# VHH binders against Glutamate 5-kinase (proB), part 1

Every score and structure here is a prediction.

Target 1, 356 residues: Glutamate 5-kinase (proB), of Aquifex aeolicus (o67209)
Amino acid sequence: MRIVFKIGSNLLETDEGDIDLSFLSKLAEGIKKLHSFGDKVLIVSSGAVLSGAKKLGIKEKPKDLTLKQALASVGQSYLMHLYDTIFSNYGLKVGQVLLTKDVFSKEKEERFKNAKSTLEKLLELGVVPVINENDAVAVEELVFGDNDFLAVYVSFMVNADLLVIFSSAGGLKDDKDRIIPVVEDIEKVFKYVRGTGTSFGTGGMRSKLEATRLATTLNIPVIITSKEENILDLRNLKTKGTLFKPSKRKLRNALKVIATLEEPKGIIVVDRGAQEALKAGKSLLPAGVVSVQGNFKRGDVVSIQNEEGLIIGKGKVNFSSEEIEKIKGLKTSEVRKLLNTTKDEVIHRDNMVIFL
Positions, changes and structure headers below are counted from each chain's first letter, unless a header gives other numbers; Kabat numbers aren't used for antibody chains.
F, E and O stand for the ipSAE by ESMFold2-Fast, ESMFold2 and OpenDDE, each averaged over both directions (binder to target, target to binder). V2 = 0.75 x the mean of E and O + 0.25 x the DockQ between their complexes.
[cut] stands for letters that were removed.
The coordinates of atoms that the task and the answers printed are left out; those that the model quotes come from them. Centres of patches stay.

## First folded at step 1 (VHH)

Design a1 (framework vhh_7d4b_2)
Fold by ESMFold2-Fast, scan of step 1:
Structure a1 (fold): chain B 356 residues (1-356), chain A 121 residues (1-121)
Amino acid sequence: as target 1 above (356 residues)
Amino acid sequence: QVQLVESGGGVVQPGRSLRLSCAASGFTFSDYAMGWYRQAPGKQRELVASISGSGDSTNYADSVKGRFTISRDNSKNTMYLQMNSLKPEDTAVYYCARDLEWYGEDYFDYWGQGTQVTVSS
């Protein structure tokens, strides 16, 4: 079994503001036990900027990108020293891997292959890779949304059997602040993130659910849980938090590439009727298109968004942005006349991945 | 045990003012930067204003600059958001947060439960 653990900066700190050495020790002990069963583990860890600030005694959020990059440089070395020291006490070896977003691009697929080969070799050597975004070399904001999406991309890259995301909330909570133990349809639970009175915070959990939806679409189960979790139970998909079951629909490799490695060149907004049709496995027709954003050509990949602003899929378009602007809302017969074409689908179901 | 409790929300007419308060406990308040975030229905959470631990530095979203003022009283462990010239588009749930998301990192984003601000006639 291959397990990826995602650790956010907040989970590396105690309520008093100190680095949580007890949590890292518990995690190391659990990983040692997983290794004894033949399991392989990777860690996607945030915390470089935080660790750098702690080491230098800086208590204020940096306002300048250069200071953030400097803190990440100091903090990454300190954070890795902590991982190495604590994990070594349990007989574990760690290896640092710093990745940038361009590793997960179709245009740079050789970088993806090289990173994958490196991670595979580290696992073969019995090493626990500790992966983070390469913040020190980023000259612009290249953010993986608290590394939640980085953890999904890494899980896809290594064909993980399970992604575990640690959260201070301890799982997804319902409207009565109770942990939901199992989620089979993630779209039904997005409602618990929106609106007044959401106890686990709107932004952080929203990002985690969006990343979780991508992972389950890629057929990877996800557990969102607390630092109090029994690490060994996770190998049996048992948790004190929330288990998100993988999609029952097995995705073709070409669609997994569209979901992960293809950069969308625009957005198509669809109505509720189109959303239901897409969820049922149908193609996107012009009648279901509400609006078009961006400039793209026939064959480009675009994001599909609902009227609530939620990205619900991605697909390769049969028409340019200019053509879709002309045919949106029209019936198939009107489209064929206007564009003098036999194609009537904006996106064919075989070239589309839906996150619902 | 970190706790952040917002108060001061309500329903007001356009052009009026509201003052939000965030009472903090369970940590050394003056050591941490604080911020106000808001989320309108169907929209993503956005940063409204932030303030350094000392109170010497502040930052504002362009949409509220000149209308909103963030401040803090470290002796009372309380942060404030003075909201003047309120507009219907300011309608949202407002959240108090300890420290803000840093570049490439999730950072000390302990959140309050939120307080509703509605600007309508």
Scores: ipSAE 0.000, ipTM 0.194, lowest interface PAE 17.9, mean pLDDT 82

Design a10 (framework vhh_7b2m_4)
Fold by ESMFold2-Fast, scan of step 1:
Structure a10 (fold): chain B 356 residues (1-356), chain A 120 residues (1-120)
Amino acid sequence: as target 1 above (356 residues)
Amino acid sequence: EVQLVESGGGLVQAGGSLRLSCAASGFTFSDYYVGWYRQAPGKQRVVVASIYSGGDTKYSNSVKGRFTISRDNAKNTVYLQMNSLKPEDTAVYYCATDEYLWGSYEHDYWGQGTQVTVSS
């Protein structure tokens, strides 16, 4: 079994504000036992900025991007020293892998292949890769936020059998503050996020659910759980937190590439009728298009958004943004005459992924 | 450019063993997921065993415990060791591979196949 563990900055802190060395030790002990069963483990760890601030005695959260990059540089070194020291106590070896968002781009396929090859070789050598965003060279504010999406991209890259996301909440809670043990349809549980659509936190529960939705769409099960989890139970998909089952719709690999590696160049907003048709496996027709945002060409990948502003899918368009603006709301015969084409669909179902 | 060539098939008596080889050329082999498939006369191709980059393996229930898949990335080759062969294992055996960033992963590259015949 291949398991990816995602550890956010908040999970690396104790209630006293120190790095949680006890948690890292428990994790190492669990991983050692997983290795004894022949399982392979990767860690996606945030915490570089946090670790750097503690190393330098900086108590206030940095707002300047350059200061954050500097703290990440100091903190990444310190954090890896802690991983190496603690994991060595259990006979485990770790390897640092720093990734930028462009590694997960269709245009940079060689970088994806190089990163994948490196991770596969580390696993072959019995090493636990510890992966983080390369914060020191990030141009904008940290691109992967709290690394929830980085963990999904890494899970896709290595064909993970399970993604485990640690959370202070310990799982997804219902309206009565009870942990939901199993989720089969993730769309039905977004309503349980506190402040749905108004969450102010970076890498909060909404971010974890959005990343989980992508992972389950890619046919990877996800567990969201607490630091009190029994690591060995995870290999049997048993948890004190929430298990999110993978989508029952097997996604072909070309669509997984669209879901992960293709950066959308625009947005198509669809009406309720089109949304239901797309969820039922139909193509997107011009009549279902409400509006178009951005500039894109035939063959580009775009996001599909509902009228409430929720991104519900991605797909490769048969028409440019200008063409779609002209044909939206039109019937098939009018489209053919106006665009001098035999294609009737804005996006064909075979070139579209819908998030479940 | 990319080519997979199977070898090692043949005629063997029930209870015997064969080792199949799949040699790859024209690409960085270690990046690829490789599977062994078989097709009996009048049947659809079914997966038998697969190996990830780095060596993790999966087996169909019908061959688990009898077949072992392995890879030698330095030799650019994947092997299928078949032990305790049964007449039901008679089929043409194919190796196939996918690239995560290349086209359809419903097996972008297939070998020509190698015949395995197990006599009762």
Scores: ipSAE 0.000, ipTM 0.203, lowest interface PAE 16.9, mean pLDDT 81

Design a11 (framework vhh_7mjh_2)
Fold by ESMFold2-Fast, scan of step 1:
Structure a11 (fold): chain B 356 residues (1-356), chain A 120 residues (1-120)
Amino acid sequence: as target 1 above (356 residues)
Amino acid sequence: EVQLVESGGGLVQPGGSLRLSCAASGFTFSSYDMSWVRQAPGKGLEWIGRIYYSGSTSYNPSLKSLVTISRDNSKNTLYLQMNSLRAEDTATYYCAREDFWSGDYEMDVWGQGTTVTVSS
C-alpha cells in the first residue's frame, strides 16, 4: 500500500522549541517496518522557515517575504539534512522534491506528468520522497499557502491508499472534547470545527477537514492523529485519532482531474432542490440555476455553489455563461427552443464532481 | 512592536450590516495570513474566516452567507463585512495574525477586540 504522511511545522518542534528528533526517529523506524511489508511511503513536510530560523538563531519572526524566502532556503537544506541523517540510521534513503502550485494544473499537464514520473521512479528505487513547496522561488501565483492541500494533491498524483495528517489535537474532537474514532460522513462533523478558543491553537483543524473532504471525495481514506500514534497500526487503518472513510462513490479518473487539476472559470449558484438532486447523482438542469458569476465558454469547468455561498462541486458546462443567463430557471423544452440545441443539461452528471 | 487594532464595533439592529476594520502595524502585513475570530458572552472563541496573504479566503461554513473578509495591503488593513446580523451574532470580534512558522492556521498575535451588539 502507498501511504502519504503530512507533517506540519508545529509538529517538528518540541515544547522547548527544539526540533523533535525523537519524532523523526519514530517515524523512520515505523517506515522501515512498513517497507518490510512492501508498503511505500511519501512525506509532505512543512517546517522550512522554522528550520531556517533555528539554524540561524533568529527568534524574531520575519517582517517581509524576502526574509521568509531566505529562511525557507536555509531551512529546507537543514531540514533535508535532518531527514537524511535520521532516516539513514534505519537504512532508509530520502529524496527531496520541491513542487510549485502550477504542477497541479490542467493547463501545465506536462509538469504534472513529469512530477508524477519522478515520484514513481523514486518509489521504485526504494526511496522515501520528502516533498515541500518550493518556497525559495515562490511568487504569489505559485504558492500553495497550505500544505494540507499539497498532501492531498500528492496523494492523488501517486494514487495513495492512505493519507495521514499529524495534528497536535490528535484527531477530530466532538463538543465534549472526545476524539471521534470514525467519520463516514464528513459534512456532519464540520460543525465541531466551530469549537472553543483552544481550537485555534491546534494547528488549523478547519484546513485539515477541508483537505480531508477533498481526499475522501477522491476515494482516499484519511487519518488525523498525534505524534503518539503507532505508525505500523496505520497500515490496518487503526488509529488513536480519527479515521475518515473514503466516499462510497468511486470516481473515475476524468472526474478526479476535474476536482483537482481544472481551475474553475466561473461560478454557478444552484437552489436547494438542485443541490439535493446533485447530491443524489443527477445532472444540473437550467431550472435549478439561480445565478451565474464570471465569463466562461462551453466546455469550461466551473464551480457549483449553493445559495449559502458554499462550494459544493465542480463540473464541465455544456453552455457558456451568456447562454446559462438566458436559460436559467427555464424548463428543458424552452431551453432547446431558445438555444436551438439538443442538449438540456447545464452540466451532465458524467462531467461533474460533488463534494457533498 | 507588533500590534493589531480593531474598530467599527457598536450597536446594530437585527437585519443590519456592519464593517469592522483591523489596523496592523510593526510587521509586513502583506506577508501574513489573517483571521477573524469572535467570542459571544459566556462562550468560547468561534473562528469566522481567514484571508491568505494571496487574497484568497476560507470561511466557517456556518457563517459563510453572513460575512466577507478582505484586505488592503497598501493601508495595512483587514476588513470584515457582516450582513443580515442576528441577535446571536452579538460578540467581541478579534482580528488575529496567523503564525508565520506553522502554516496551519495557528494564531500568534491578537487584537484587543471590538464589541458588536445586535439588539433592537
Scores: ipSAE 0.000, ipTM 0.238, lowest interface PAE 14.2, mean pLDDT 82

Design a2 (framework vhh_7aqx_2)
Fold by ESMFold2-Fast, scan of step 1:
Structure a2 (fold): chain B 356 residues (1-356), chain A 123 residues (1-123)
Amino acid sequence: as target 1 above (356 residues)
Amino acid sequence: QVQLQESGGGLVQAGGSLRLSCTTSGRTFSSYAFSWFRQAPGEEREFVGAISWSGDSTDYADSVKGRFTISRDNAKNTFYLQMNSLKTEDTAVYYCAAEYDLSGYWEDEYDYWGQGTQVTVSS
């Protein structure tokens, strides 16, 4: 079995604000046992900025990008030292892999193949890869939370059997604050995060659900659980948290590429009528566009978001952000005259993946 | 401008094996994801198996999982369906299909089908 563990920055801290060495030790012990069954493990770890701040004695959270990048550089070294030291106590070998988002871009397909080959070779050698974003050179952040989407991309790259996301919440909770043990259809449970706010303003759970939706669409089961989890139970898909089963609807390979490997350059917000049309397999027309965010060109991939802030898909645009701003709400004849074009669709149905 | 040609079909006894081949001509073989479909008499066409453009993922229908294996040989511009432990229910016309994937997806999409090859499994 291949398991990917995703560890967020907050999970690496104790209540006292120190690095949680006991959690890392528990994880190492669990991985040692998984290895004894022939399982292979990868870790996607946040925490570089946090680790750098601790090492340099900085108590205030950095606010500027350059300081964050500098702290990430210092902290990545320190964090890997901790992984190496603790894991070596259990006879485990770790290897650092730093990825930028462009590794998962269609324009950089050769980098994707090279990164995959490196990860495969590390696993063959019995090494546990510890993967993080290359923060020192990456100016763009993952828009969908603390490396949650990096963990999905890595899981896809290595054909993972399970993605485990650690969360202080311990799983997805219903309206009565009870952990939901199994989710068959993730669309039915998005209501348990705020449905009227910004999609990423719910304390991190919405971003975890967005990443989980992508993973289950790619036929990868996901467990969201706490640090108190029994690591060995995970190999049988048993958890104290929430198990999200793979989607019964399967995307073809071309659509999986769009869903996984294309970095969105912006966001198009659609109205309810457009959302229902997209759900029914239709193209996105200018009349359905409410707003445009970001700066992108014809042929770029963008995220499709509903008015409640939920990301519902991705697609390749026929028009730039400037052009869409001019044509939103217009009739087909007006679009053709204004842009001197025979195209009237913002995104063609064959060039998008919808998660609904 | 890409053409697919199946071969390797025929009559086989239940429990036997057959290997189907699909040879491509036209565009570069390594840019395509490939799939096998089948259609039994009086039934709808169903998915059998697929292999991605990079060879990094394969997928199978539940009815054939563990018995059939899809593979590709980029040097020969050919991909295969190895069918083991054949059952009478596997009797169908088998079609290969090609989809322009990762390295050409952002151009106009291409979806090509072969003419089909008959597989008959007798009891």
Scores: ipSAE 0.000, ipTM 0.124, lowest interface PAE 19.3, mean pLDDT 78

Design a3 (framework vhh_7b2m_4)
Fold by ESMFold2-Fast, scan of step 1:
Structure a3 (fold): chain B 356 residues (1-356), chain A 119 residues (1-119)
Amino acid sequence: as target 1 above (356 residues)
Amino acid sequence: EVQLVESGGGLVQAGGSLRLSCAASGFTFSSYDVGWYRQAPGKQRVVVASITSGGDTKYSNSVKGRFTISRDNAKNTVYLQMNSLKPEDTAVYYCAAEDYYTGLEWDYWGQGTQVTVSS
């Protein structure tokens, strides 16, 4: 099986502010055992900025992008040296792979294919790839939300069997601070997220749940757990944290591309009735459309948003933004007469991915 | 053991003032960004104010000009000075601290302190 481990910066630091070498050793020991069963492992690791600051003795948080990029450059080298040194003690070989968001774009599909080929070759050679965002050239501060989404995109790229996200919280907690052991319907547990609404940051548990929702939609199970986890138990989807089960709907590759590589050209806001119909696997009808944002043409990919502002899906539209503005709220028979067309769906179910 | 302990909440009349304190222990406080959040009954928890390890501050639009966040690294304490309080400021106020190099996760949360503003 192929397992992707996502390690956030918080997990690389001890309470004293030192890099957690004991955790890296535990992870290496676990991976060596996974390899003995024929498993393949990839690591998506944050921590470059943190590692750089520790290496240079800088304790103040970087205030500007240039300093952050400089620290990431120093820290990435230091972090990889630590991975290489610790993992070599267990007979493991590591390889560095730095990716930017544009690798996961339909417009730059050749870059995606090249990165995929490189990862496949590293796995074939028995190497553990250690993947991070290329922070030295990144122009957006939080492109991958502490690499939660990067871990999902990598998992998609290599067709992973399991994504494991390490978290200081140790899993998803309910309102009594108890770990929820299994989640089958992720939408029902978003209410347990702390620190929602207006926010000064985009990370934390909300980011992990949004990334998990994308992964389970792509038919990849996700485990969110702590440093205390038994790595071998993960092979059997057993965890001290939270297991998020993959969607029961198997997606075609074309829909996985829409979910991951297609940048949306606009937003369609749907009502509650439409949201429930979409969850049930139905197409989006004009009657369920509340509003349209942006300018797009027939055949473009758009985001589908509910009235609470949550993005619930993406799909390829049968109508332009101007046409949808004219037909929104109308019954199918009225739409066919107004647009003189046989198509009555804003988005057909076969061209739509729902994250619910 | 990591702990954040809030204090200074209570009952106050509209137009009054309160000063909240958050005492931190068990980690290198000076290297963490710290924020104040609030949650009213039946509503989601929302950010109120934050202060970076370097001393830079940010405020939500609802409290800008009325609230002031500050920190004392020698005492491992963060403060929220709340002036011109309104009934809609009634909520449980939480202190949260995050790793200053990620800026993405609130690593530690306090238990909260109740603020009630009467008309």
Scores: ipSAE 0.000, ipTM 0.153, lowest interface PAE 19.6, mean pLDDT 82

Design a4 (framework vhh_7sr4_2)
Fold by ESMFold2-Fast, scan of step 1:
Structure a4 (fold): chain B 356 residues (1-356), chain A 120 residues (1-120)
Amino acid sequence: as target 1 above (356 residues)
Amino acid sequence: EVKLVESGGGLVQPGGSLRLSCAASGFTFDDYAMGWYRQTPGKQRDLVADIYSGGSTKYGDSVKGRFTISRDNTKNTVYLQMNSLKPEDTAVYYCARVEYDSSGYEFDYWGQGTQVTVSS
């Protein structure tokens, strides 16, 4: 099986603020055992900025984007040296792969194919790819800002059998602070997401659940767990943390492309009735549209949001943003007359992916 | 170069409404969480609202039901719709870019701030 491990920078740091060499050794030992069963492993690792700050003796977190990018450049080299040294102790070979968001774009499909071919070749050679975003770029538009989503996109690219996300929380906890062992419907558990009420930087578990929802929609199971996990148990979908089961609805390739490689040009907010219809596999009708945000044309891909502010899907629109503003809330006959068209659906079911 | 420019602040009577806007440039806007935070004299900055790259939102307890955060990725802009304003909402409001995958290092870029005053 193919397993992708996502490691955040906080998980690479000890309580004393040093790189957690014991965790990397545990991971390497576990991967060696997985390899003995014929499994293939990829790692999506943060930690470049942390590693750079440690190497240069910088105690304060940088406020400047340029300094952060410079630290990532220094730290990526140092972090890869640590991966190589530790993994070599277990007979494992690692290879660095730095990706920009540009790789996961329909408009640049050759970049996606080239990155996929490189990862496939590394796996064929018995190498463990260590993947991170390329933070040291001159153009900020190429920065991939969320490594939880990078891990999902990599998992999609290599047809992973499992995505494992390490978290200090050790899994998703319920209202009594107990780890939920299995999640079959991820939408029902968003209510358990907690953040800090008085501070910034509250992405944490919310971002992991959003990335997990995308992965399960793409038919990839996800485990969120702690550094105390038994790595070998993961091959049997057994965990001390939370297992998120893949969607039972198998997604066709065109919809996987919409979910991953198409950049949304705007947002359509839908009411509760429309949300339930979309979850039941129906098309989006004008009557279900509450509001439209952004400027887009017929054929563009947009995000679908519920009234609580949660993104619930993506789809290719039959009407421009200006046209949808005119037809929202209207009946089919009124839409056809107003826009002089035979189409009555804002988004057709065949051109829409709903995150279940 | 990351730039965040706030607008829409001002003086308003209790019970009134204001809409704040934050225009962002110098980064891939839709890859990042964006937020609104406020600071009163002598206190730390407090969360008003965050909107994540995936589109979900989070609100500070004191503003739930009254304020709504939204974003327009085509315009690289984040908004804060403030309704039923109270004198206690008087503060300098800051727009921020939130870096949440660097959990060992949280790198927030802040705008210059915009003053909101709720009084008669």
Scores: ipSAE 0.000, ipTM 0.255, lowest interface PAE 13.0, mean pLDDT 81

Design a5 (framework vhh_7mjh_2)
Fold by ESMFold2-Fast, scan of step 1:
Structure a5 (fold): chain B 356 residues (1-356), chain A 119 residues (1-119)
Amino acid sequence: as target 1 above (356 residues)
Amino acid sequence: EVQLVESGGGLVQPGGSLRLSCAASGFTFSDYWMSWVRQAPGKGLEWIGRIYTSGDTSYNPSLKSLVTISRDNSKNTLYLQMNSLRAEDTATYYCARDYEGWELDFDYWGQGTTVTVSS
């Protein structure tokens, strides 16, 4: 099986503020055992900024982007040296892969294919790829980060059987601070994080849940767990943390591309009735559209947002933003007459992904 | 167990000032970084700033001149001082526990307090 491990910066730090070499050793030992079963492993690791700060004796988190980028440059080299040294003690070979977000774009499809080919070849050679964002040149990603999503994109790229996200929380906890062992419906559990339903930022539980929702929509199971986990148990989907089951709705590859590689060109806000219809597998009709944001043309992919500000899906539009402004709230017969078209749906269900 | 409770929101006139509080319980407040985040109606989440355990702060550059974040570890309370409020500052404001990470990493959020800026 193919397993992607996502390791955040806070997971690499001990309570004393040092890099957790014991955790890296435990991970290496576990991966060696997984390899003995024919499993293949990739690691998506943050920690470059942390590692750079430790190497340079800087005790506080950087306040500005330039310092953060400089620390990431120093730290990426140091972090990879630690991975290489520790993993070699277990007979494992690692390979560094630095990716920018544009690799995961339909418009840059050749970059996606090249990165995929590189990862496939590394796995074929028995190498463990250690993947990180190219922090030295990333601007907005360093401020908000997207390594939870990077882990999902990598999992999609290599057709992973399991994504494991390490968290200091050890899993998703309910309102009584108890680990929820199995989640079948992620939307039901977003309430335990608190908030309005939309999020940004990296490594927090809401970010992990949003990334997990994308992964399970792509039919990839996710485990969120602690450093105390037994790595070998993960191959059987057994965990001390939380197992998020993949969506029961099997998604075709074209829709997975919409969910991951297509950059949304705008936002369509839908009412509650439309949201319920979309979750039931129906197309988006003009009558259900509340508002339109951004400028886009027919065939572009847009985000679908509810009135509470939660992104609930993505899809390819049959109409431009200007056309949707004219037809929103109208009945099918009025749409045909106004636009001289036989297409009635703003987004057809076959060209739409709904996050459940 | 871990709880974050925001307070101090309400209706404010344009150009006015407002101070929000976040009462923390169920953990050792002094050991954690804390952040403020807001969400305007129909918009996404916007990070305002964070305060480190040292008391140092880091702000969203677009908001730096308008806000000040502070903390009182003896009271387990986080504060957001807002000055020169405008209609665009109408939003639900959240405090979040900024877990031990170098990125914007939040493991607990408050329920939020609403600020409406209107004449």
Scores: ipSAE 0.000, ipTM 0.178, lowest interface PAE 17.3, mean pLDDT 82

Design a6 (framework vhh_8emy_2)
Fold by ESMFold2-Fast, scan of step 1:
Structure a6 (fold): chain B 356 residues (1-356), chain A 121 residues (1-121)
Amino acid sequence: as target 1 above (356 residues)
Amino acid sequence: QVQLQESGGGLVQPGSSLRLSCAASGFTFSDYEMHWVRQAPGKGPEWVSSISSSGDTINYATSVKGRFSISRDNPSKTLYLQMNSLRPEDSAVYYCAKGYDEWLGESMDYRGQGTQVTVSS
């Protein structure tokens, strides 16, 4: 099986502010055991600025962008040296891969294929890839999730069997501060986690849930857990944290591309009846459209939103935003006559991804 | 408790302007870089702009550069985003975020409830 481990910068640090060498050693030992079962592992790691500061002995928080970029540059090198040194104690070899978000776009498909080929080759050579965002130049632009979405995109790229996100919270907590062991329908949990006033987990949990929802939609299970986890148990989807089950609906590759690589150009808001029909696997009809936001053309990908303001899917439209404004609420025969077309669905089921 | 409260969103026509505000509490506002982030449905969050603690260093996403202007007022603990020449593609929920700080053991981004911006004709 292929497992992607996502490690945030806070998880690389002890309570005393030193790099957590014991956690890296535990991770290496666990990966060595996973390798003995034929499993393949990739790591998505943050921590470049912190590692650079530790390397240079700088105790004072950097105030300017240039210093942060310099620290990220030094820190990425130092962090990789730590991974290499610690993992080598367990007979593991690591390789650095720095990715920018434009690798994960439909427009630059060759970049995606090249990055995928590199990761596949590293895995074939028995190497553990350590992946980070190329943030030495754009450190100020890293704002949330601490590479949570990068970990999902990487998981998609390599067809991962499991994404593991390490969190200081140790999992998703309910209103009584108890770890929720299994989540089958993330939308039921997500509606209670809007903005920073969440009842679940710590700050940043909303971004982790958004990333997790994307992963489960792509049929990748996600575990959010603590440093105290037993790494080997994860191969059996057993955890001390929270297991988010993958969507029951198996997506074909074209729909996974819509979910990940296609950038939505607008929003279609649907009524409750349409929402239920979409969840049941039906196409979006004009009668179910409440409103349209943004400007888009036939063939563009748009987001599908319910009346509560929640995103429930994405799909490729058969009609422009102007055309949908004209046909919303109309019957099939009226749509065909008005737009002089053989199409009657706003979005066909085969070109639509519904988040569950 | 870190708290951020966004306001100023609304429904406008293409070419219009809006000014977003973010009122911060629960931390020393003048010590942290601040960010504006937006999220359109079906898409992950997109970074829009950042401003250093002093206001001396300002960055913009390519998609908004020349149209948006970020500013801050440290005495009132308020962050602003002036949005000009709005396009339908700018429609999103806009969040302000406290700067990510690995130095203090902060790996979490605190953001407020957000403010909806809809640009449609």
Scores: ipSAE 0.000, ipTM 0.239, lowest interface PAE 14.2, mean pLDDT 80

